# Ledger of designs, part 101: miniprotein binders against q53ft3

Target 1, 195 residues: q53ft3
Amino acid sequence: MFGCLVAGRLVQTAAQQVAEDKFVFDLPDYESINHVVVFMLGTIPFPEGMGGSVYFSYPDSNGMPVWQLLGFVTNGKPSAIFKISGLKSGEGSQHPFGAMNIVRTPSVAQIGISVELLDSMAQQTPVGNAAVSSVDSFTQFTQKMLDNFYNFASSFAVSQAQMTPSPSEMFIPANVVLKWYENFQRRLAQNPLFW
Short names: E, the ipSAE of ESMFold2; O, the ipSAE of OpenDDE; V2, 0.75 times the mean of E and O plus 0.25 times the DockQ between their complexes.

## First folded at step 10 (miniprotein)

Design wb48
Fold by ESMFold2-Fast, scan of step 10:
Structure wb48 (fold): chain B 195 residues (1-195), chain A 97 residues (1-97)
Amino acid sequence: as target 1 above (195 residues)
Amino acid sequence: SDREALIILAKWAAILLRKALQMARRGNTERAKYLIEKAIEYLREIEKLATTPEEEEIVEQAIEAAQEALQLLEQGKPDEVEEILQEAIRLLKELYQ
């Protein structure tokens, strides 16, 4: 149903269902996380008139979860990027996960998704600095991921003279990677949604 | 896969029925009826994906319960609707839990 992505980590696609309409992803080592992407998986959309309210929770000094509304995902906007770095010392807002307030370990945060009617979602106000769903913010995040990938891949470049023959290994010329990177970056600048 | 589609559709149907129950409790009968009708559409899709006699029976019973809830709402019997919708949700959980 839902996916959760943090830059530099494996994507999570198996949310824990904690109620019929409530799903959570665990975020270990959350102090190193600045942004989280939440998105819908596959081809089956939300039922008409429904969407998901996205919450962030971290443990306070007593290990109790502090939940904050980040924003929303809908059929019209099935993915969203959220900034969580400014929320870790924050004040929790009232939320539908109130009955789910359970003592947590100090290093593990959670993303919560509550499936709600769109009318209900329209009455809710996200924390002001959480929603980073503008095209510019998404473009910057994507650009940083591309830069990281290109730099990582390029760090493995070796000359032909230094390669030991291995029948199980494949090699891609470094200039092909560079050309792909330049092409993708150009396309992203023209239309951030082309991919 | 068909199995994954069945599970996702069953979760959506259960959520629709839960929201229908919440609307019925708040006296919004028309919204409750709409949500139950949408849940039945999902149940019909699940029915196409069911592969075992046990799954087929669960889906059929869930459809019957949802249809009975619609009739009870039309008759102005909201307390009985709650029991029937909770049974339909329980049946759906047998498909995905």
Scores: ipSAE 0.716, ipTM 0.888, lowest interface PAE 1.0, mean pLDDT 78

Design wb49
Fold by ESMFold2-Fast, scan of step 10:
Formats: C-alpha cells, structure tokens, sequence
Structure wb49 (fold): chain B 195 residues (1-195), chain A 97 residues (1-97)
C-alpha cells in the first residue's frame, strides 16, 4: 500500500501494520537521514474521502516515542518528500555538550502512516516546514540528485592517455555512466516513481 | 496480480469498517452508514477476485455482517453494531494476514 525511500538505501515496500489503519517503517541510523519520501504503492488508490497522515517518531531519553506530524499523502498528492534533519534527536549535537549525551535507547526512528478521513486531516497542522513535496517537487529532487551524482562521478574521468598504471585499480568508462544517467532520466520522465 | 489486488482491497475494507466503528461510537450514525456502504463496495470487488472456496466464504460472511450492521444502524441500535463490525474486520484479516 505504501513505500518509503531514503537516498542511498534500499526502498522499503513492506510496512509493519500495527493497527487496521496504522502502518510503520523503521528508519535505522536515522541521524544520517536528511529526507524521506513516502508514497502510495501500486495502482489501488485511497478510498474516496480518505488519505494518509505521515508521522515521524524517535525515542526520547526514556524510550518513549515522540510522534510529530510531517504532512499528508492523498490521491491528489500520492507522493511526498519530508525533511527530517531539523526534527532528529541530536540535531543540536554539533554543540560539544550535546555530543556527551549517552543515548539509552536504540538509534532507530519510525515513519508512521495513519489512514484518516480527509475532514480530520484538514484540521491538523504539520510541524514547521517538514513537508517539501508534490510529485513535481519529487521529480525535481530526484533530478538534482541525478545531476549531482553524474557531475561528481564525471569529475574523476580521465582519458586513456592520462591513465597511469595502478595495480588492482578499476576504472569505469565515463560513457557507461552517461548511458546510465540518460536511461534513468528517460524512465523517470515516463514514470516518476518507477524506482 | 489478482491475489495482490485482493489483499490490498481487503486492507482498505477493514480500514473503512474501523472508521465506521469509530463514527458509530461518536454517535455519527449517518457517517458510519456511508463508510459501511463504501466497505461493501470493496467487498463486492474482493468477491470477484476470490478464487478459493475458503476465500469466497469469508467474503460472503463479511458482506453479510456489514449489511447486518447497516440494518442495526438504521434501526437506531449502534451498540449492537460494534460486535458485528469487529467480526467483519476479523474475517477480512483472514484474507490479508
């Protein structure tokens, strides 16, 4: 029904169902996560008049979950990008005394999806500026990630004439990276959620 | 696949019945009735995808329970609806767990 994607990690498509209308995805090592994408999986939409409220949770110092409303997914907006870096425990850990804290609880956060009536969702206020996305925003985010990766990888490209012999060092032709990039863009244009 | 579609539809039907139960508990009988009617639409779609006798029987019993809940709400008996809706949800869980 739902998917959860974090850049650089395997996509999650099997949420744990904790109630008839409540689904959770575990986010291990959440301190390294800046953005999460939540999306509808498959072809069957929400029942008319329903949508999903998307929550982020981390354990507090007592091991109790702290749930924060990030935003919503609906039939009209079936994918949403959320910035969680400002909400993560340890965001203030750049302060020296923050780094001294010994976390008693596991470093595992959760994304929760609660299926709600749209009337109920309309009355709720997400935490400040966590929601980033429509499908267009998701496509733009993905395009920027692709561009950044391609530019980074190609910055290491050298001609055959510039190659120095190096034992056990492997090289990938720049043209292969370009072909992958072009194929990914083509597929993204056909279906923004193909991956 | 038809099996995967059946499972997703069963989860949606269970959610609709859960929301109907919540509305009935709050005394919003008309909203509860609309949610049950929507759940029956999903159950009819599941019925078309059911292939085993066991699945067919579960769907039939769930439809019957949902229809009984509608009749009880129409008769002004919301307290009796809770047990029947919980049974319908339990039956649906047998399809997707």
Amino acid sequence: as target 1 above (195 residues)
Amino acid sequence: SDREELIVLAKWAAILLRKALEMARKGNTEYAKRLIEKAIEYLRRIEKLATTPEEEEIVEQAIEAAQEALQLLEQGKPDEVEEILQEAIRLLKELYQ
Scores: ipSAE 0.734, ipTM 0.896, lowest interface PAE 0.9, mean pLDDT 77

Design wb5
Fold by ESMFold2-Fast, scan of step 10:
Structure wb5 (fold): chain B 195 residues (1-195), chain A 97 residues (1-97)
Amino acid sequence: as target 1 above (195 residues)
Amino acid sequence: SDRERLIILAKWAAILLRKALEMARRGNTERAKYLIEKAIEYLRRIEKLATTPEEEEIVEQAIEAAQEALQLLEQGKPDEVEEILQEAIRLLKELYQ
């Protein structure tokens, strides 16, 4: 359903389901992470009228998670890159994971995805500066094109255990595709005409 | 694969029923009915992918539970809907857990 990727790490495609509508990816050694990509897997979209709210948490001084809303993934925007470096805990707003009261391992952060109705999502405000953004129309169009391509490519992602030997097929590791995506997006943000 | 597709559809059906239950609890009967109807559409897709008698039975029971919940909401009996929707979700979890 969902994937989560950090540059230089193996892609995660098996979220821990903590409720019917809530999914979590663990991010060990999160202090070394600058960006996280969250994306939909496969060809099956969100049901009409639904999307995913993307949250980030890291343990506070007591080991308790503090959840912050990073942004959203939807059928119209099925992948998103978030900057988590420099985020601070202490959001007073209610969040869907609060009732779980989970005490977590130090140095392990989490990405949470809460499947919600689109009208409920529209009433939520992400923390500032988490989503990668640009003011140039060309850059914005190119980011959307890259997101669409990445989502399409990732819809064919399989674990090595699921790969069947086939001499007629070539495979590209998802990590390589993401590394290209991240580098391209970063360079595009600096200069839309870099290529 | 068809198996992976079945599992993903089952997760979406369970989410739809969970949201329907939340809407019913809030007294939003029309939204709850809509979400149950959408869940039944997903269940019909799962039915086409089911290959074992056990999977076929689970899907059939989940469809029946969802249809019963829809009838109870139509009859103005939302209190009875919670137990039936929870049973439908439990059945779906047998397909994907």
Scores: ipSAE 0.715, ipTM 0.891, lowest interface PAE 1.0, mean pLDDT 79

Design wb50
Fold by ESMFold2-Fast, scan of step 10:
Structure wb50 (fold): chain B 195 residues (1-195), chain A 97 residues (1-97)
Amino acid sequence: as target 1 above (195 residues)
Amino acid sequence: SDREALIILAKWAAILLRQALRYARKGNTERAKYLIEKAIEYLRRIEKLATTPEEEEIVEQAIEAAQEALQLLEQGKPDEVEEILQEAIRLLKELYQ
């Protein structure tokens, strides 16, 4: 239903469902993350009048997650880019001597998606600076990235349909997703504007 | 089988019914009815994708529960509506969990 992408990491397409209307992606080593992309997957849109509220969370000092509203995804805007730097525990996260005071491995942060009616979403206020201001260029980047992913994966799906006993149960192997991501990252490193 | 499509549609149907329950609790009967009718449309799509007797039975029971909830809303029986909608959601979870 949903995808989650962090630059330099494998795309996540299997959200954990924690309630009928709530989905979560884990973000390990979240201190290294500046931006997160959240997007709709596949051909089945939200039901009419519904959308997804996108939240960010990390464990507080008591181990309890604190959810912050980042923004929304809808049928009209099925992908969104969020800046989470500055929302993480440890804005100014360093003791004066930094790494010398690391006692534990950083815990996992989360992206949450709550499916809600658009009327309810309109009453909510996202944190002031999470949404990326220069949306048009990043929307174009995200769309081309998604197009690249589906074109790449589709070519492998056709090949797999020829080899598997159940063509109607077409599936994409995890290594195909990894290969796409590696190819995308390589191309981006060589020419950041290839998209 | 379009198993992935069936699972996604079942998740949407369950979400629609959960929202219907929330609006029924708030006394917004018109919105609750609309959401249940939308869920029945999704259930009919799932029905066309169901291939096992167990899946077919679950979908049919969920449709019947959703239709009963519509009638109970008109009768002003909110406690019975809540119970029936929760049962329909539980049935849908058997399709995607």
Scores: ipSAE 0.624, ipTM 0.849, lowest interface PAE 1.3, mean pLDDT 76

Design wb51
Fold by ESMFold2-Fast, scan of step 10:
Structure wb51 (fold): chain B 195 residues (1-195), chain A 97 residues (1-97)
Amino acid sequence: as target 1 above (195 residues)
Amino acid sequence: SDREELIILAKWAAILLRRALQMARKGRTERAKYLIEKAIEYLREIEKLATTPEEEEIVEQAIEAAQEALQLLEQGKPDEVEEILQEAIRLLKELYQ
């Protein structure tokens, strides 16, 4: 039903259902996450008049999650990008030795999706600046995703002399990938919403 | 796949019935009826995808429960609707859990 993506990580497509209308994705090592993409999977849309409210939480000092509303996904907007780096309040205060040697400990945050009536969703206010409404932030995120994809794809490039015939394999010239990447960057610079 | 589609449709049907129950509790009877009618449309699609006698029986019972809930709302008996809708949701969970 839903997917969750963080740049540089494996996409999650199997949310845990915690109630009839509530689904959760775990985000390990969330301190390293700036942006999260939440999206609808497959061909079956939300029922007419419904959508999903997207929440973020992490365990506080008492181990209790506090849910913050990030925004929404709907049939009309089935994917959304959220900035979560500013929402980890209480972890921002630097210890006297924090600037010298900050130890990164694994910790698990969650993305929650609550399926709600659209008019109920309209009465809710997302936390400020959670949705990526800034063209600059969106462009930076997209650029990093493009760089990751291009570098990954290019790592499989082989010269013509190294090619072994394989009837079940398809090959794309590295130069074509590079041209696509450059074209996409140019188009993104002209209009960040062209895609 | 038909199995994956059935599971997703069953989850949507359960959510529709949960919202119908909440609307009934708020005295929004016409909205509750609308949501139950939409859930029945999903149940009829699930019925087309059911491949086992157990699944077919569960869907049939869920449709009957949803239809009974509509009748009770029309009779002005919203308190009895809660038990019937909870049973329909329980049946749908047997399809997707």
Scores: ipSAE 0.646, ipTM 0.863, lowest interface PAE 1.3, mean pLDDT 77

Design wb6
Fold by ESMFold2-Fast, scan of step 10:
Structure wb6 (fold): chain B 195 residues (1-195), chain A 97 residues (1-97)
Amino acid sequence: as target 1 above (195 residues)
Amino acid sequence: SDRERLIILAKWAAILLRKALEMARYGNTERAKYLIEKAIEYLRRIEKLATTPEEEEIVEQAIEAAQEALQLLEQGKPDEVEEILQEAIRLLKELYQ
């Protein structure tokens, strides 16, 4: 249903479901994280009139969670990029996860997704500086993700002489990855919003 | 896969019924009814993907429970609505847990 991506890390696609309408991703070593992407997976959209409120939390000195509303994902905007590097001193007063008895490990932050009615979401105010609104910042983040993906994919490149037959696996030629990377980077430079 | 689609649809149906339960508790009967009707649409989609008799039975029972909840809302029986919606959610969890 949902995915969570941090530049330089493996994508998470298996959220912990803590209630019918509440999902959590763990973010270990969160102090090294500047941006998080939250997105919808697959072909099945939100039911009409619903969306997801995206929250960030980190443990305080006593291990107590501090939840902050980052923003939203909807059928009209099924992915969102959030800057979290400025939020670690913030405080959350009320949030949908308040009644949950979620015990968190020290040094692990969380992304929470609460599925809500759109009119309920419209009444909520995200914390300042969470959403990436600058085209330059967005372009820099996108470029870094592009570089990380290319480096990750290329790390698996092997010559055909080193391959063992594996009919259950798909293989992509490294040259195709390189051509995609170069084309995407060129197009991003011409128009950051082309994708 | 059809299995993955069934599981995701079942999760959405459960969410719709949970929201319907919240609206009923809030006293918003019209919104609760709308959300239950949407959940039934999802249940009909799940029904088309069900491959085992056990799955078919669970979906059929969930649809019947959702339809009964609609009738109870019209009769002004909110406590019984809650019990039936919770049962429908429990049935859906058997499909995706």
Scores: ipSAE 0.686, ipTM 0.885, lowest interface PAE 1.2, mean pLDDT 79

Design wb7
Fold by ESMFold2-Fast, scan of step 10:
Structure wb7 (fold): chain B 195 residues (1-195), chain A 97 residues (1-97)
Amino acid sequence: as target 1 above (195 residues)
Amino acid sequence: SDRERLIILAKWAAILLRKALEMARWGNTERAKYLIEKAIEYLRRIEKLATTPEEEEIVEQAIEAAQEALQLLEQGKPDEVEEILQEAIRLLKELYQ
């Protein structure tokens, strides 16, 4: 349902589901991460009237998670880039992860996605400066990530005859990746702010 | 694939029912009904993708639970709605966990 991209790292397409409406991606060695891209996967959109609130979490000095709201993804804007370098916890931010007992490793941060009604999302305030405002910086980063994702995913492409059955693994057809890449590049070229 | 589509639709149906439960707890019965009706639409789509008798039975039971929740809300019996919706969510989890 969701994907998470970090420059120079493996794309993540399988979030850990921690509740019916809550999904988490682990970000190991997060101190080296400047930007994170969160996006919807595939062709099935959010149900009408729903979207996703995107949160970032890191362990404090006691190893306890500190959650902060970065922004949103919706059917109208199904991808977003966030700057996480230099972020600090802000107590008073409302977040749906509450008192969840999420085991943390000191060097591992997390991206959380909470599926919410749009009305609920409209009442929430993201931490300042998390969303990338520069079109040039966003375009450059997005193009680099898109190239990285396509090249990485395509390196694993095999014909059906070459596939080894593995019931615990998921596969994405290469043509789907190519169609996504071409569509995204086309839209980006026509309107860099379409996201 | 149809299997992947079934799993994703089941996750969305469970989310819709979770939100319906939250609305019912807040006393917003009209919005709870709307969300349950949307969940039933997703359940009908899942039903068309189900390939085994086991899956077909789970989907049908989930649809029946969702429909029962609608009737209970109309009858002004919201106390029973929470248990029925949680049962429907649990059934859906058998499809995608």
Scores: ipSAE 0.631, ipTM 0.876, lowest interface PAE 1.5, mean pLDDT 78

Design wb8
Fold by ESMFold2-Fast, scan of step 10:
Structure wb8 (fold): chain B 195 residues (1-195), chain A 97 residues (1-97)
Amino acid sequence: as target 1 above (195 residues)
Amino acid sequence: SDRERLIILAKWAAILLRKALQMARKGNTERAKYLIEKAIEYLRRIEKLATTPEEEEIVEQAIEAAQEALQLLEQGKPDEVEEILQEAIRLLKELYQ
């Protein structure tokens, strides 16, 4: 239903379902993450009148989650890029004892998606600094994401002779992926906000 | 794949029924009925993708439960509506858990 993507990491497509309408992705080593992409998977859209509220959670000093609303995904905008750097205050990165090599506890953050009625979503206000507003930075990030996706998908390419028929699996020709990638790059170069 | 489509449709149907239950509890009968009718549309799509007798039986029972919930909403029986919608959601979970 949903995907979660971080530049330089494997795409996540298997969210943990914690309620009928709530899905979670784990983000290990999140302190190294600047941006997260959340998107709809497949061809089945949200039911009419529904969308997804996207939340970010990090552990506080006691290990308890602190949830923040980042934004939304809808049928009209089925993918979104969020800047998560700066949502958690630095906890001593500017430290007077920085040379003491203090061992930090492992940092695992989460992306949460709550499926909600659109009128319920309209009553919610996302944190102001999560949305990517710089066109140049957005374009550079998007290009890196496209490169990462294409390289990842291409790594699974096999010849038709090597494929074992499976009724539960779908296959996409590598040529189709290549054409999509080239068309997307071309469109992005002409208008960075087309997507 | 047809299997993956079935699972995704079943998850959406369960979500629609959960939202219908929430609307019914708030007394918004019209919205609850709309959401159940949308869930039935998804259930009929699942029915076309079901390949085993077990799956076919689960879908048929879920459709019947959803239709019964619509009748109970007209009769003003909120406790029975909640019970029937929870049963329909439970049946759908057997398809995707």
Scores: ipSAE 0.691, ipTM 0.882, lowest interface PAE 1.1, mean pLDDT 77

Design wb9
Fold by ESMFold2-Fast, scan of step 10:
Structure wb9 (fold): chain B 195 residues (1-195), chain A 97 residues (1-97)
Amino acid sequence: as target 1 above (195 residues)
Amino acid sequence: SDRERLIILAKWAAILLRKALRMARKGNTERAKYLIEKAIEYLRRIEKLATTPEEEEIVEQAIEAAQEALQLLEQGKPDEVEEILQEAIRLLKELYQ
C-alpha cells in the first residue's frame, strides 16, 4: 500500500498496521535522517474520496509519541518528500549537569499514515514547511524506478499462495536485478523522459 | 501477486466499512450507503482473487453483511447496522491479519 524511503537505507514497503486505517513505518536511528519520502505503491490507488495524512513522531522523555502532521498523499499526488531534521527536539532534553541516563525511550521515530476522507484532510494544517515539493521530479523518478523494478522482477517469478517444502520453491534469481538495471539504463540513455 | 492484491483490497474494504460505520453513527445515511457500496465493489474484486473455500466463504459472508447493512439503513435501523458492519470488518480482518 505504502512505501517509505530514506537516503542510504533500504526502502520499506511493509507498513505495520496499528489500526484499521493507520499504518506505521519505524525509523531507527532517526537522528541521522534529514528527509523521508512517503509514497503509494503502484498496485492499487486510494478509494475515491480518500487520501492519507502523513505524520511524524518521536518518543518524548516519558516514552510517549509526539505526533506532528507533515502533509498528505493522495491519488493526485501519490508521493511526497518531507524534511524532518527540524522536528527532532531531543537536543535540549539532556542537561550536561544532570545527564545521568535512565534511557526509557528507544531511539526509534515513526512515520504514520492515517487514511482519511479528503474533506477531513482539508480541515488539517501541517506543521511548518515540512513538505518539500521542489524535488517533485526526484520523487516522481524514485517512484517510477521502484515500480519499474518490481514489475520487471515479478515477470520472472512464479506466483504462489504459500511456499511449500514439496515439490519445490520458486525464487527470483539475482541476475534478474542486473537485467532490470541494464534495461533501465538503456532506456534512460535512449530517452531520458521515458519515465 | 494475487495474494498481495487480495490483502490490500481487503484492507481498503475494511477501511471503507469503518468509515461507513462512523457516517451512520453521525446520521449521514447517504454517505454511509455510498461507502458501503464502494466496499462491496472491493469485495467483488477480492472474490475474483480468493483461492480457498475458506476465503471464498469469508468474502461471500462479508458481501451479504454489507448488503444487509444497506437495507437496514434504508429502514432506519442504525443499531443493527453497527453490529453487522463490525462483523463484516471482522471477517475482512481474517483475510489480512
Scores: ipSAE 0.648, ipTM 0.865, lowest interface PAE 1.2, mean pLDDT 76

## First folded at step 11 (miniprotein)

Design ha1 (at its last look DockQ between E and O 0.02; V2 from the best seeds 0.00; counts 0 for: pae O 11.8 > 1.5, placed apart)
Fold by OpenDDE base, look of step 11:
Structure ha1 (fold): chain B 195 residues (1-195), chain A 83 residues (1-83)
Amino acid sequence: as target 1 above (195 residues)
Amino acid sequence: SVEELAEEIRMALEYIQRIYERAKKRLEQGDVERALEALQAAYAWAKIALERAQELGLTELIEEAQELIQQIEELMEKIRESQ
């Protein structure tokens, strides 16, 4: 149902279901993580009138888990980016995971998703600056993703002379990818939320 | 149709396999960064392919996707261990 993405790390698509309405991702070496993306896989939507509250947990100075509300994902907003780097010294809030004895390793943080009623979610206040709410931060993230994709795609570029005949393969000219990239950047610059 | 979707998944897996093989070559050339990026992308795509194959009950493609995922994971782990 859910995926978790940390830059430079493998995508996590298998959350640990700790309850019928609760899912957990482990984030090893959390101190090196600045942002995390939580997204729906699109296989199983939330039930009507429900969404997901996204929490972050890290060990405090006493080794006790501190849970903080980062934000929300819904059928209408199936992905969200959260900044967690500044949360390491924050105070814990009320959270639905407190009663759960989740085995923790000291160096491992957790992302928890609690499936809740949308009305209840509306009454909750995420920790400040956790949600990438700024247009600038979102734009920067998107730009980095675009650059990563372009760099990835261009790394496989070959000249016509270097192509190995493969009738079963379709080829896209590199210029088409470049034009797409340029157009996407232009649209992003005009409206970061153009989609 | 299921057949068309199956073909799409198969094509995806074939492409992922090529990315995997290219990543190996890049590692041999000392281009660890690009290899890792390619493997990460391949991994993500393979997971999607696996999910789609599972949804359609395509046993052969499920097995192929699982094997490919494992191969990618193993290679990525080797890279991490070498750093």
Scores: ipSAE 0.000, ipTM 0.199, lowest interface PAE 11.8, mean pLDDT 76
Fold by ESMFold2, look of step 11:
Structure ha1 (fold): chain B 195 residues (1-195), chain A 83 residues (1-83)
Amino acid sequence: as target 1 above (195 residues)
Amino acid sequence: SVEELAEEIRMALEYIQRIYERAKKRLEQGDVERALEALQAAYAWAKIALERAQELGLTELIEEAQELIQQIEELMEKIRESQ
């Protein structure tokens, strides 16, 4: 249903369901995170007339959660990029997660998705220091990511003369994937919509 | 891949099942309005999951979705009859 992506980290696709209409992703070492992408995986959309309010939570100096509304994802706008670096010292906002007993480590923040009626979402105001960006659908984002990877990996292709013969197979040096991953995360940190 | 799509459907059905179970608990607590709202959302999601499973020919997930839809329908009908 939902995905959550941070530059330099593996995508998360298994949200913790904390209520019938509330889903959460953990963000360890949240202080190093500047942006987060929240998106619909694409197979199972929201029911008609519904969407998702997206919240960010971090522990305060006493370990208590501070929740802030980042924005929204809907079937018509199924992905968004949120800037969270400025929120880690901000004030909390009104939120639907406060009654939940969510146990977490002091360095772990959370992204919360509250499934709500679109009419209810229209009455909510995201925090002002969060930059809200949209991203193409998960399919388009994934396709562009794969095209980018193919182009990058091809620049490091080796000839058969440079390796032990396996003449029916093509090989890519193992560090090409790592280099691609590191370059991609750096570019996303610079501009989440660079592709 | 089809395997990744199947896992997404399976996970969604697990979420929907949990919505159904939580709605039953809300009914035990007398919270009929919230239970019905949750069941209506669960029903809509379960129908979508069924359609996706049918499009991919995923027989086990089709059966799971159909059983879940029937459970949700029965519970919603029971609620409406008691009102």
Scores: ipSAE 0.472, ipTM 0.814, lowest interface PAE 2.1, mean pLDDT 76
ESMFold2 (binder alone), look of step 11: mean pLDDT 89; pTM 0.883

